# Miniprotein binders against q9h3h3: the designs that were tried, part 69

Target 1, 235 residues: q9h3h3
Amino acid sequence: EDGFTAEHLAAEAMAADMDPWLVFDARTTPATELDAWLAKYPPSQVTRYGDPGSPNSEPVGWIAVYGQGYSPNSGDVQGLQAAWEALQTSGRPITPGTLRQLAITHHVLSGKWLMHLAPGFKLDHAWAGIARAVVEGQLQVAKVSPRAKEGGRQVICVYTDDFTDRLGVLEADSAIRAAGIKCLLTYKPDVYTYLGIYRANRWHLCPTLYESRFQLGGSARGSRVLDRANNVELT

## First folded at step 5 (miniprotein)

Design z18
Fold by ESMFold2-Fast, scan of step 5:
Structure z18 (fold): chain B 235 residues (1-235), chain A 86 residues (1-86)
Amino acid sequence: as target 1 above (235 residues)
Amino acid sequence: STEELIKLVEFLVKLIRRLVFRAILLAKEGAPLEEIEELIELAEFLLELAERLAERAGVPPEVIEKIRELVEEALERVEEAIERAK
């Protein structure tokens, strides 16, 4: 039962990755064009499978903004998947540490801060803030899901290039908070996504490494970050 | 790239085979119909995804149709296993 939920989520992620993306690429497009692009493609209005009444008539997998220094590096995903299958067959314990080593060995290091918001003005406003931070260089790259049917929340993903670099992960959190984001954030390494580690996975692993909560009138950082695996507060 | 799309199509076809094999095994063991149906629905979804990727990669239509035929044949085996388990 666990496996069916994880497989559905993995399949949906693959479908979204492979469908066309709406991209603002700051490497080739002047920053002055961002506001017009955001107005043309508000994520609350862009539909997953296309609709004559939306900005898109054809399927859209993701709406993305690439920073000026963005260089895609997925690592050796094929090698990772083969090693994962071997690990499962071996009967060896499956732990966060073992997965971390597989990710390092195969250079699958990227990860992301996730935020889930209902379709509407607050989602579009949050996305605009994140997109501006990416174009201005405070964040590297981000994407937001299109609207799937009439229900459900949409997700904004803010990527970092190395989930093992704690300082870099925390700096991304700070930049997200500086952009005005106050909702709950969770951090997930892409290796977990590629291996189908979601909620209720059969290995009983926490699907996220970090959790960030906005703090009112607290430290200059603007949030409290918890290491989910070790249950230790960070700042 | 086109080469990377082809590798993804191959991966999806392998995943579809695994799901169909599991569905056949569950059907033979008399598992709940709802559980078997979930695997079939996922396999059908992945087949459509594989077809779209193969088309974008420029794979000849006859090859894409061959993939669909193989999956549909396997799904018929699931239905046969369900009937036999009745």
Scores: ipSAE 0.000, ipTM 0.216, lowest interface PAE 12.6, mean pLDDT 79

Design z19
Fold by ESMFold2-Fast, scan of step 5:
Structure z19 (fold): chain B 235 residues (1-235), chain A 86 residues (1-86)
Amino acid sequence: as target 1 above (235 residues)
Amino acid sequence: STEELIKLVEFLVKWIRRLVLRAIELAKEGAPLEEIEELIELAEFLLELAERLAERAGVPPEVIEKIRELVEEALERVEEAIERAK
C-alpha cells in the first residue's frame, strides 16, 4: 500500500519515544562524568532492542544529553492535534504556513537540526562533540538513535526552543559546526513530528525548513544555510 | 508529562481505528490477503505501543485491558469481513 511506509516510519518513531532513554542530565550530574558516560554508551554499540553483547540488555529508544539550563516545553500538543484533525475535515488548504500558524497558536515551537551518519567511529565522535557542546552550554539538548538491527544510518537530533526564531536556529548551526561537525544538516520543526508528517506525506509538504552545508573558508560560521521553503541562501 | 503520554495513547488508538476501518474496506473489495494482514500486523504493533505508553502514564490496568479488548473486537470484525467476501 502506498501509505504503508509512512505509517511504519511513524510507528517506529513512536516506539523509540516510548522505550527507555539513556540520559546524561547536566542539571544533576557533574560535567566531569561526561567522558566516562560517553565511553560507556557509544551510539554505534548501543542496540535498539537490547543485546547481551552490547552496553544494554534492554530496549533503548534514545541516548540523550540534557544541558544545565534545559527546561522542556512541548506546548499544547493536544490542542495542536485536535486543530489538525479539524483542518483536515474542513477542506481548507494544508500548507507550510497553515502548519506554522497551528504551531504558534498551540505553542508547539521546538525544532531540531538532524544529521544522519552510519554506525561507527565518525558517528561516535560526532555525538561526543555534540554532547560536550550541550554540557558546556553552547547547545540546549540533543539525542541520538541507537543502532538498529539492520545497521542503517543513525540520527543525531540537536534541539532549539523556537523554530520561528531564525537567529536561534542559526546560532545552533554555528555551535554544531564549532563542535567539528562537517556533514549535511537539515532542520525540522517538532510540529511536523507530532502530526506524523515525514518525508513521504500525502500533502507533499517538505518538513525540512533549513539545510546547512559545511563550507571551507567561506562564511564566518563555517557553513551555508539555505531556507528550503523560500529557496533563499541565508547570509 | 502524564498529559502528553495520555494524548499519545489517544492518538495511537485513533490510528489503530483507521487501520482497522481500512482493512475492512479492503476485505470488502476483495483485496489480496497479504495487504490486509499488513494492516492488521501494524495495528497489533501499535496496540502494544499504546499499552506500554498507558502503563507508563499510570493508567489503571483495567483501563488498559479495556483498550486491548476493544481493539481485539475490532480485529475480529476484519476477520468476519474477510470470511464474508469469500
Scores: ipSAE 0.000, ipTM 0.294, lowest interface PAE 10.9, mean pLDDT 80

Design z2
Fold by ESMFold2-Fast, scan of step 5:
Structure z2 (fold): chain B 235 residues (1-235), chain A 86 residues (1-86)
Amino acid sequence: as target 1 above (235 residues)
Amino acid sequence: STEELIKLVEFLVKLIRRLVWRAIELAKEGAPLEEIEELIELAEFLLELAERLAERAGVPPEVIEKIRELVEEALERVEEAIERAK
């Protein structure tokens, strides 16, 4: 059953990626248009399949904001998938280290900070803060899921271009906090998403690399970042 | 199917070449030996897998031997790069 659950989650993720996206692209659109775009497409109101009364009449897979310097590089995902099939066929143990090497070899290096929020004002406010940070150059790119028919929490994904660059990952966390975000964040490399590594994965791997918790007060302000696999505090 | 096996072997050969190329680059840059060793170990493992699948697909033995020779040549270049970086 764990195998079925992981495959189901992977299928849903692929469907969202294939459906149309609502994109604010700062490379081609003036920053002054962002506030109007955010007001037109609040994530709590945009529906996954275009329900009556929503801002969209057609399905929407993701709502995204691209920064001025954003240069997409997904790497060799096809080569990664072929290597993954070979690894599974081999019967060799599947470990975080092996997945890291496959990702590096195929240049599938991007990763993302994730935050899960219930539909409503807090979600829309958090997304607006992240979107402004992207357009202003403090973050590279971000996306947020539309409201599902079943309901439940929505996810904001804030991407970095190289999950092996720990300083870059921490820098993104700082920028998210500077944007006013105070909720729990977890960091996941895209290679895990492409290969279906979720909480209920059949290989029993931890689905995230880092965890960030907001901290106020004392001589240090900001967040505490934990390396989840090694249980080591990074900040 | 045989066609799917051949396609998989082609991808494995491409992956092996990328792994050994990266190992050579890391060795030239003086990267930690453990990182280089992980790439080499994975490349050797995938080479054995590619050889088994190629055999099942009816690929001539001389083609398999040529792939092995390329990997062994690359491993020698990694050792040379490590020695030069000392």
Scores: ipSAE 0.000, ipTM 0.128, lowest interface PAE 19.1, mean pLDDT 77
Fold by OpenDDE base, second read of step 6:
Structure z2 (fold): chain B 235 residues (1-235), chain A 86 residues (1-86)
Amino acid sequence: as target 1 above (235 residues)
Amino acid sequence: STEELIKLVEFLVKLIRRLVWRAIELAKEGAPLEEIEELIELAEFLLELAERLAERAGVPPEVIEKIRELVEEALERVEEAIERAK
């Protein structure tokens, strides 16, 4: 999968963040309305630009579900970026540890489990499972990309508040697996996105900290989670 | 501040999208071409401003380029809508 796709996906993600979102907010909307909302806006049918015959007439950046405990906290993204520029100018080595410390210092700690799925029933079913888990309080917030014209894979993002909290990251993986999702998951801190660290970055940093693989008949969690930085299994 | 610049860029992109959407709606309504062109010109101006601010904010070039591409695609859709309305 060509490095061009990751930068393209990141740029698309940023551009999508700027388009209107279709949001189900469990803080203001009764959980009983979720099924009707899911039926109205299946992610495989919601189009990025509001194509004729789509459920959306206007461009949609993301389809999102907010849980009852969701509190958006972006931290000090400005301070993070300034510190990052200063670090690059200093010529000091940039390591995953450096990025972690920058993230902690500036309180930019959010991260997300990512899954890529082809448009269709499997995607819509996976999204429905995630959305229910969010509304039920097992997950805090999730979003899914709308269908692109080219019919490429759509991404579901499931967020955690702190990428440095391994337990929280693992709990989210468990909740995703409990929702019936069996595909490969990768975990990416938002700080890596904010700093433009993609798969083919000049620092050779892996943009994903964790990888989760579902195992049939495995331990109680149903997945094997790998710490990619240390090449250590966490489960 | 870089955050303020980013917020401004986000705001500008939202404005661009609104302008493009309005241009499409005007085209569908059969509005005069001149009125649609004015909105397109304004959208292009705001895009250039957004790009400059994004660069100043340290937004990666690839992201800026993608914003440009998205706006250009949107403008092409306006042109297509104009052509269909003729």
Scores: ipSAE 0.021, ipTM 0.417, lowest interface PAE 4.7, mean pLDDT 84

Design z20
Fold by OpenDDE base, second read of step 6:
Structure z20 (fold): chain B 235 residues (1-235), chain A 86 residues (1-86)
Amino acid sequence: as target 1 above (235 residues)
Amino acid sequence: STEELIKLVEFLVKYIRRLVFRAIELAKEGAPLEEIEELIELAEFLLELAERLAERAGVPPEVIEKIRELVEEALERVEEAIERAK
């Protein structure tokens, strides 16, 4: 993917977070309204810029569902960034362990399972499954990107509070699988996003900590989770 | 490398965004105007840096302009938040 695509995606990701979100908040909205909300705003039809004939007339950055237990905590992102700049200036080796320690120190611990799906029924069905799992309390928060004009893949992000809590990360994978999702999942800490750690970074850091592959006939979780840093299977 | 510059631009853009969000939060909390202005000034400085780096990286002008537009819109929102807090 051309460097242009990554930059365009980064600019679009910024734009998306600045634009209004379509949110279903289970803390304030009855769960019985979820199906009507999903029918009103199917991710495959919600357009990034509010195209004519779309369910949204205004730009939409993300479609999101907040669970009853959702509490936004961003930690000390400014302190994290200052420490990151100081670390780069020091010339000290930067490792996944370094990033983990920075994240812990500054309480920037959120992470997300990512899945990329083409626009259409499969995406909308996957999103509906995730949204239900969030409203039912199996997951805390999720978001999905709206449809782009170019018809590219949309991303569903399922968040966990702590990327260092391996059990919590695995539980979220299990809940995603229980929702009927069989595609490849990758787990990325938000600290990696905040520090600009992308594919092919100068430190050769893998921006994905975990990979989940669905297995037919496997254990109760129905997935194989790989720790990519250590190349160890966790499940 | 061009790739390293792109990553730096992406980092700066994310940092600018965080500064703007923090400025909005501070405005909503009724923080002193001077603290908010300092964050805005820093965001503007980092935007200029990001643009220069993006140009060096061969980032298309359209992408640079989009970054600028996003930051400007965010700054406008901060100003609106400040005005509402007064």
Scores: ipSAE 0.012, ipTM 0.257, lowest interface PAE 9.1, mean pLDDT 81
Fold by ESMFold2-Fast, scan of step 5:
Structure z20 (fold): chain B 235 residues (1-235), chain A 86 residues (1-86)
Amino acid sequence: as target 1 above (235 residues)
Amino acid sequence: STEELIKLVEFLVKYIRRLVFRAIELAKEGAPLEEIEELIELAEFLLELAERLAERAGVPPEVIEKIRELVEEALERVEEAIERAK
């Protein structure tokens, strides 16, 4: 079926997370090795399921760069899921505010800026800029999808530790823009992913909290960030 | 090919998820246990098939164990939904 069903999106995400990742880990690898690693594994050429003609012969779920200070924390996902089930049976309205509170209570706080780009030079250049920002400490961690067999756009995900920390989210946006990224960015909390809430969901929730658009010219600071839930411009 | 086997495993995992979600919905609606069990039996059969194909494709044991744990978690949710519907 198409890419809009919850089952399809969940299955694809699970398969990618479970397959091997190509990782540049700045916690254990010198920054001087990054350029060679990026040249070896450009995301437009790394294939999802492996190909003797590509950089990889085996499946790759994600290509990732970990910053020197990266310390993963997924929170209490099991408690979150149990509380979500209780909420569904409570008769209480299911709103963005209610999910935000569940995420806070269970410390499931991470989120990510997303950008979608067609395979090619522009994707590889964007990824190189993001990877350098991660290794240099302006961003914490990022990953990019490999090229799917049938083609289509690839996604770069730039993570922040706490989606409720607006300043941290905006600082990540600024760092992405400083890296030379000019495309549309959208921000999604991981709590929506753990609960299986995608674009087409039965509760009609919008999993996108923020939207960032590049500001070309003028006196603006390089991007305009919109709070999608409240329809308020932050910059 | 290895690529084709992995794609088939991914399709089966997707199908298993749909069967489990359908079973959960039926349980919440108070459908007959026989109907729910039929979906669960099919999901179990397809999971075993996916495990065998993943092994043939050289998928690491840790990956297939995660798939089984995810399905088992979902099956527990079906059992909970059945209890709540009583």
Scores: ipSAE 0.000, ipTM 0.123, lowest interface PAE 18.1, mean pLDDT 78

Design z21
Fold by ESMFold2-Fast, scan of step 5:
Structure z21 (fold): chain B 235 residues (1-235), chain A 86 residues (1-86)
Amino acid sequence: as target 1 above (235 residues)
Amino acid sequence: STEELIKWVEFLVKLIRRLVFRAIELAKEGAPLEEIEELIELAEFLLELAERLAERAGVPPEVIEKIRELVEEALERVEEAIERAK
């Protein structure tokens, strides 16, 4: 019973990853085709499990855009999971530092900026801005969830290669802001996702490493970034 | 990997069994039908996920059918518990 919500979220995430993705791959597709692709698959209309009334009749796990230079590398996830099980069995303290070291050791370094938006025009507009930034080379890769049956908020994920590289994480934030995004952003290392660690977890770990809030007019960056774990302002 | 898929199928089956068990206990205690129905809907949804993952992992059809049969049998027991409590 403990961890029921986390277990359910992990199962849903696995299913989404296994289901077909709608992908605009800039490595093989001309950038001029992006606008038509975005019009064909607006995330507010693409349904998770398919619907004759939507753009898809079959399940869609994610809608994604890959940049020209994107090279997928998830690291040694199996080694990470085995080490995590050993750590839990050992009785040793489980801390953010220990998780960081496991991620580094197994090269599971990717992370993502997350934004949650209700289905509708603002979601579709935000996704279009992010997709264009990816195709133009300001961001490496991004994905957005399809619409759930219940109509809850959808998530846009913008990935970076290395969550331990603070400058790279901040550069991605700047590119997101430059794309016209003004909503709250939170940054989560993928190591937490692979281990099934969400906000409500038994180890009281904060899976959100950074938080970005838009600032009107006063900053070249356009945002204030906070290190959530240490409660330190970075910008 | 196939091993990761099998682990997730096993996890989902265990979760489904827990949800059905809770539904039966709640039905015996005369809990609101809305609460019981939500657990049943979650169990049915997770069964669909488990079957899809098992197929992708190359699990034999006989094993997948056995999983479905176990869940259907458990759901029948929930219905029986509801009727007895009324």
Scores: ipSAE 0.000, ipTM 0.249, lowest interface PAE 11.5, mean pLDDT 80
Fold by OpenDDE base, second read of step 6:
Structure z21 (fold): chain B 235 residues (1-235), chain A 86 residues (1-86)
Amino acid sequence: as target 1 above (235 residues)
Amino acid sequence: STEELIKWVEFLVKLIRRLVFRAIELAKEGAPLEEIEELIELAEFLLELAERLAERAGVPPEVIEKIRELVEEALERVEEAIERAK
């Protein structure tokens, strides 16, 4: 994906926060209702703007599942961004380490595994697997983009509480793989999104910290996870 | 600060969302068009403010423009819904 596509996807993601979410909250809804909810709102059929004949009559920004342990904590995003402005003004070098320290200082530690899938059965099946893993407590929270008019790929986001907790990031990868997902996964900290660090940014920072590739007959985790910053395999 | 700016942008986006939804609800309830239009105008104002803050926060222009387009499309759909409810 070219830089323009990444920016476009980021814009769509930001704009999607303005529209209602279809949410299954495992904290308030019995797990036994998940299958009916998944059948009612398959991501491949839920449309971004509530097209005629779609399961949704109104615009939907995201379809989401919240696990029992889900606690929304955004940290000090305001302090983070102030510090980011000050850093840019200082002319000091900006590195992944700098961003990590900013994130830690301001407690903006959330991140997400991302997978892009074409609309259809594979997407819906993947989402169902992820949703079950969330409801069962293997994952904390996930969301999927609704179907766009252009029929482009939909994205599933699986969140972790702390992108600096390598074990937590790897555990989420393992849970995703256990849910039957075999596609390429990329991990992005939310701090990079909040600071506007996209592909081809002026600082040459890679917004993806990790990549996970499924391997048949590989390690117990079934995937190879690459630390992109250090170019080191973690599994 | 950029962080404050983005929080404000997020806050404004949430407000815009609430206004748009309220406008839709009012339309469904058969409220006077003038009341709905006031909410739309306020939403547009807040969008402009959000864009300015986003720009100051270093959000890429292309992203800001795309957000605007999507919000405008949403507002147009609200207007269409109002027209259909007449």
Scores: ipSAE 0.013, ipTM 0.281, lowest interface PAE 8.1, mean pLDDT 82

Design z22
Fold by ESMFold2-Fast, scan of step 5:
Formats: sequence, structure tokens, C-alpha cells
Structure z22 (fold): chain B 235 residues (1-235), chain A 86 residues (1-86)
Amino acid sequence: as target 1 above (235 residues)
Amino acid sequence: STEELIKLVEWLVKLIRRLVLRAIELAKEGAPLEEIEELIELAEFLLELAERLAERAGVPPEVIEKIRELVEEALERVEEAIERAK
């Protein structure tokens, strides 16, 4: 059931956020230590709930890399959630524009490029490329999920400060492509995550704002970016 | 913060209640056991998550135990509904 599935995904995300994170923080750790850290904690081997045979014996929610200039700003998430509850009872239309307005009002502007990869060398290689781009300053911050006991794909999230800043979103896409990433990328504002809005929702909102596909030989930037909400090609 | 964690726990408890009520409804309608089991499994997962978050928020053990008791009572009603539908 789509509604209960979305709520299950929200619960899993909350659990991951609350469990310990493995962090390489370039604000306090020399960049020269990154390669050793990546070798110690490859995401295909780090287990979600810990295992004697893995790099971790205790649960790990996320594996993250913070850039040298990274300054966390989640905005007023409590105010956003309160306004969302008020909106649902007010009779006012719930549209992409309304959510964008709520996000701006409460400064909940961050968003992320997402890529889903199976556990293995491709995942570890992709994560290493992203992590290096973050430490070198081409990206601000990124995280990757650990390996679930049931298996399945893992997700790499590459964050930008402001989902309403198209240039910044596109620059992040270019940096991801420059790091050697060729898989499908989708961009989701964090406002949708904080409100528990996923693909199958009662308001028919599309939480994915942009889609990036690697383009061979036709694009100078190496990718074709589509605005999913308006169905308009940006590159 | 503690206040944010408590609000999250309250939201999870409300979600668990909705899942249990849906399971009871499906049981009364004679739905396949596999559909009912999926909802019960999700409710049990969310209860465990709610308990962990409540503990991190510093909620007293007595209150956490009360939340578990309420959910277990609700699950017993699902089992009763399944039996009545036979």
C-alpha cells in the first residue's frame, strides 16, 4: 500500500539518522587521510546493524563526508511541520508552489542528488569519486547508506544548499559527472523528506524536481538534465 | 532535541494505531492472511523504532512499557478478529 510504504520509508530514514554516522570531516581532518578512510569503510562492506565480519561491530546509519566549507543549516523544520499541519486543515490548495513557499518561509532549502547502486565495486568506486570531490571543494557534503541485511540497492546523496538555485543544482550535477558517475541521478528537496512526501502521495506531488542522465557525445557537460515538474529540458 | 524526539514518537504511535486498525478491518473482511501479516510486521518494526527513540529522548521506562502494552493489546484484537472471521 503506497501510503503505508511511504510511512515505512520515513521510519527507516529516521532510524538511520538517529543511529551513529561514520564521518570524514574535512573541516578538521587533513585531506591526505581520505584514501585510508575510504579503504577502511567501503560502503559495500559497512553493515547497517553491525557484524563481526564487517568494518563495524555496531550499527551505522550513514557514512558521510563533510567538505571544508560545509556549514549545516536545516532551517526551521519545526515551523515547516507546524505550517504543513495547518495547511492540510485550512482548505488551501496543496501544490508544488505552496510547498516551495513553505520551504522558503522556513528556510528549509537544502536538497540532494540521489543515485541508487547495488553493493559492489561500482558503488565503492562511485562513493570514492564523490568523497574526493567533496574534500577537494567541488561538492559541499555527501553521504551513502550502509549495506542492509536484506540486501538491495544503496543510495548516495549529494547535497546542495538551495533547491531553488537552479545554477547551484546544475553545478553539483556537473561535479558529479566530472567525478566519473554515469548512472541516473534524481534531485529531491529536503522539504519533501521532512514532510514525508514520496512518489505515491494523495496530492499527486512529484518530490523529484530534476533528473540527470549521462549523455554520450551530445552534451558538453556530459549529462542531460530534465525539470521533472515542468517537463522542460535544461541541457 | 528532546521535544522533537517526543513529537516523532507520538507520530509513530499514531501510525502504528492506523496500521493495527487497518489490519483489524482486513481481518473482518476475510482478506488473505499474508496481507494482514504485512501490516502487523510493519507495526512491530515501528514499535521497536518508537521505543528506541523514546529511550533516547529520556522518556521513563514505565512510559515506554505502557506504549508497548497498548500496541500489544491492539495486536491481540487483530488476532481475535482473525479468529472470528473463521
Scores: ipSAE 0.000, ipTM 0.236, lowest interface PAE 11.2, mean pLDDT 79

Design z23
Fold by ESMFold2-Fast, scan of step 5:
Structure z23 (fold): chain B 235 residues (1-235), chain A 86 residues (1-86)
Amino acid sequence: as target 1 above (235 residues)
Amino acid sequence: STEELIKLVLYLVKLIRRLVMRAIELAKEGAPLEEIEELIELAEFLLELAERLAERAGVPPEVIEKIRELVEEALERVEEAIERAK
């Protein structure tokens, strides 16, 4: 049921994008207001569809922090989708390389580091660290999912503007680690999200491009980043 | 943007169509009814999302109603395929 599960995840992602977002925008809001905002909207308590006992009574799709230099560029998503339909019909092989080329052609270049954590203090603490790094300028933009009705893990997404820029992807990983984050991270280009490439995709593509694991190494510490598509260590 | 919302609606309609086609294939193969029902439930869920997105995009109510009618007609074809496989 590969296609079935992937399509369900795509539908849920679209619903979240369309519902209201709780946003701290550092381009227009003083950094001094961040701590109060984080205390008001801890992601472990913000509910996806609203609840009288939570910080929100109405649905919330995402909780986000925009950095001072954040300049969104979604590219030509319409052209990407049309080209994807044509590719599927053409019988040409669907590989990471062909998807990369479609993304480059249509300038759909953004991507994100993902971390999945159970609701609770650890999630809220991790999000606060990421949010502060964004406001301080070490990261560009991040968002975290609200608590789902059925429970389960929540996801923190930390965006970079160009998934083909390996140095930029690695710099974001370093900034996440510097913020005190130690859990497993995986990197997914937004093109995969727009085209519905999730873990159960019918093309049998790895749904993430990079993986980062935190390691303490005696006198030094850092992370090991693997390019999963090419099976190459980047660090 | 309104254009992006309309594109999402079209994408969801295409996904619904594919789910219905898969449900018809399963019905013809004599698959368990519960498997077919899972695809129908997902199609109905996606239809509700498509309707909500279309409303936010300012799509006229009569067009939204037409989309629902088309999906409901497609779901009737699934029921016909189930009956024919019996």
Scores: ipSAE 0.000, ipTM 0.230, lowest interface PAE 11.7, mean pLDDT 80

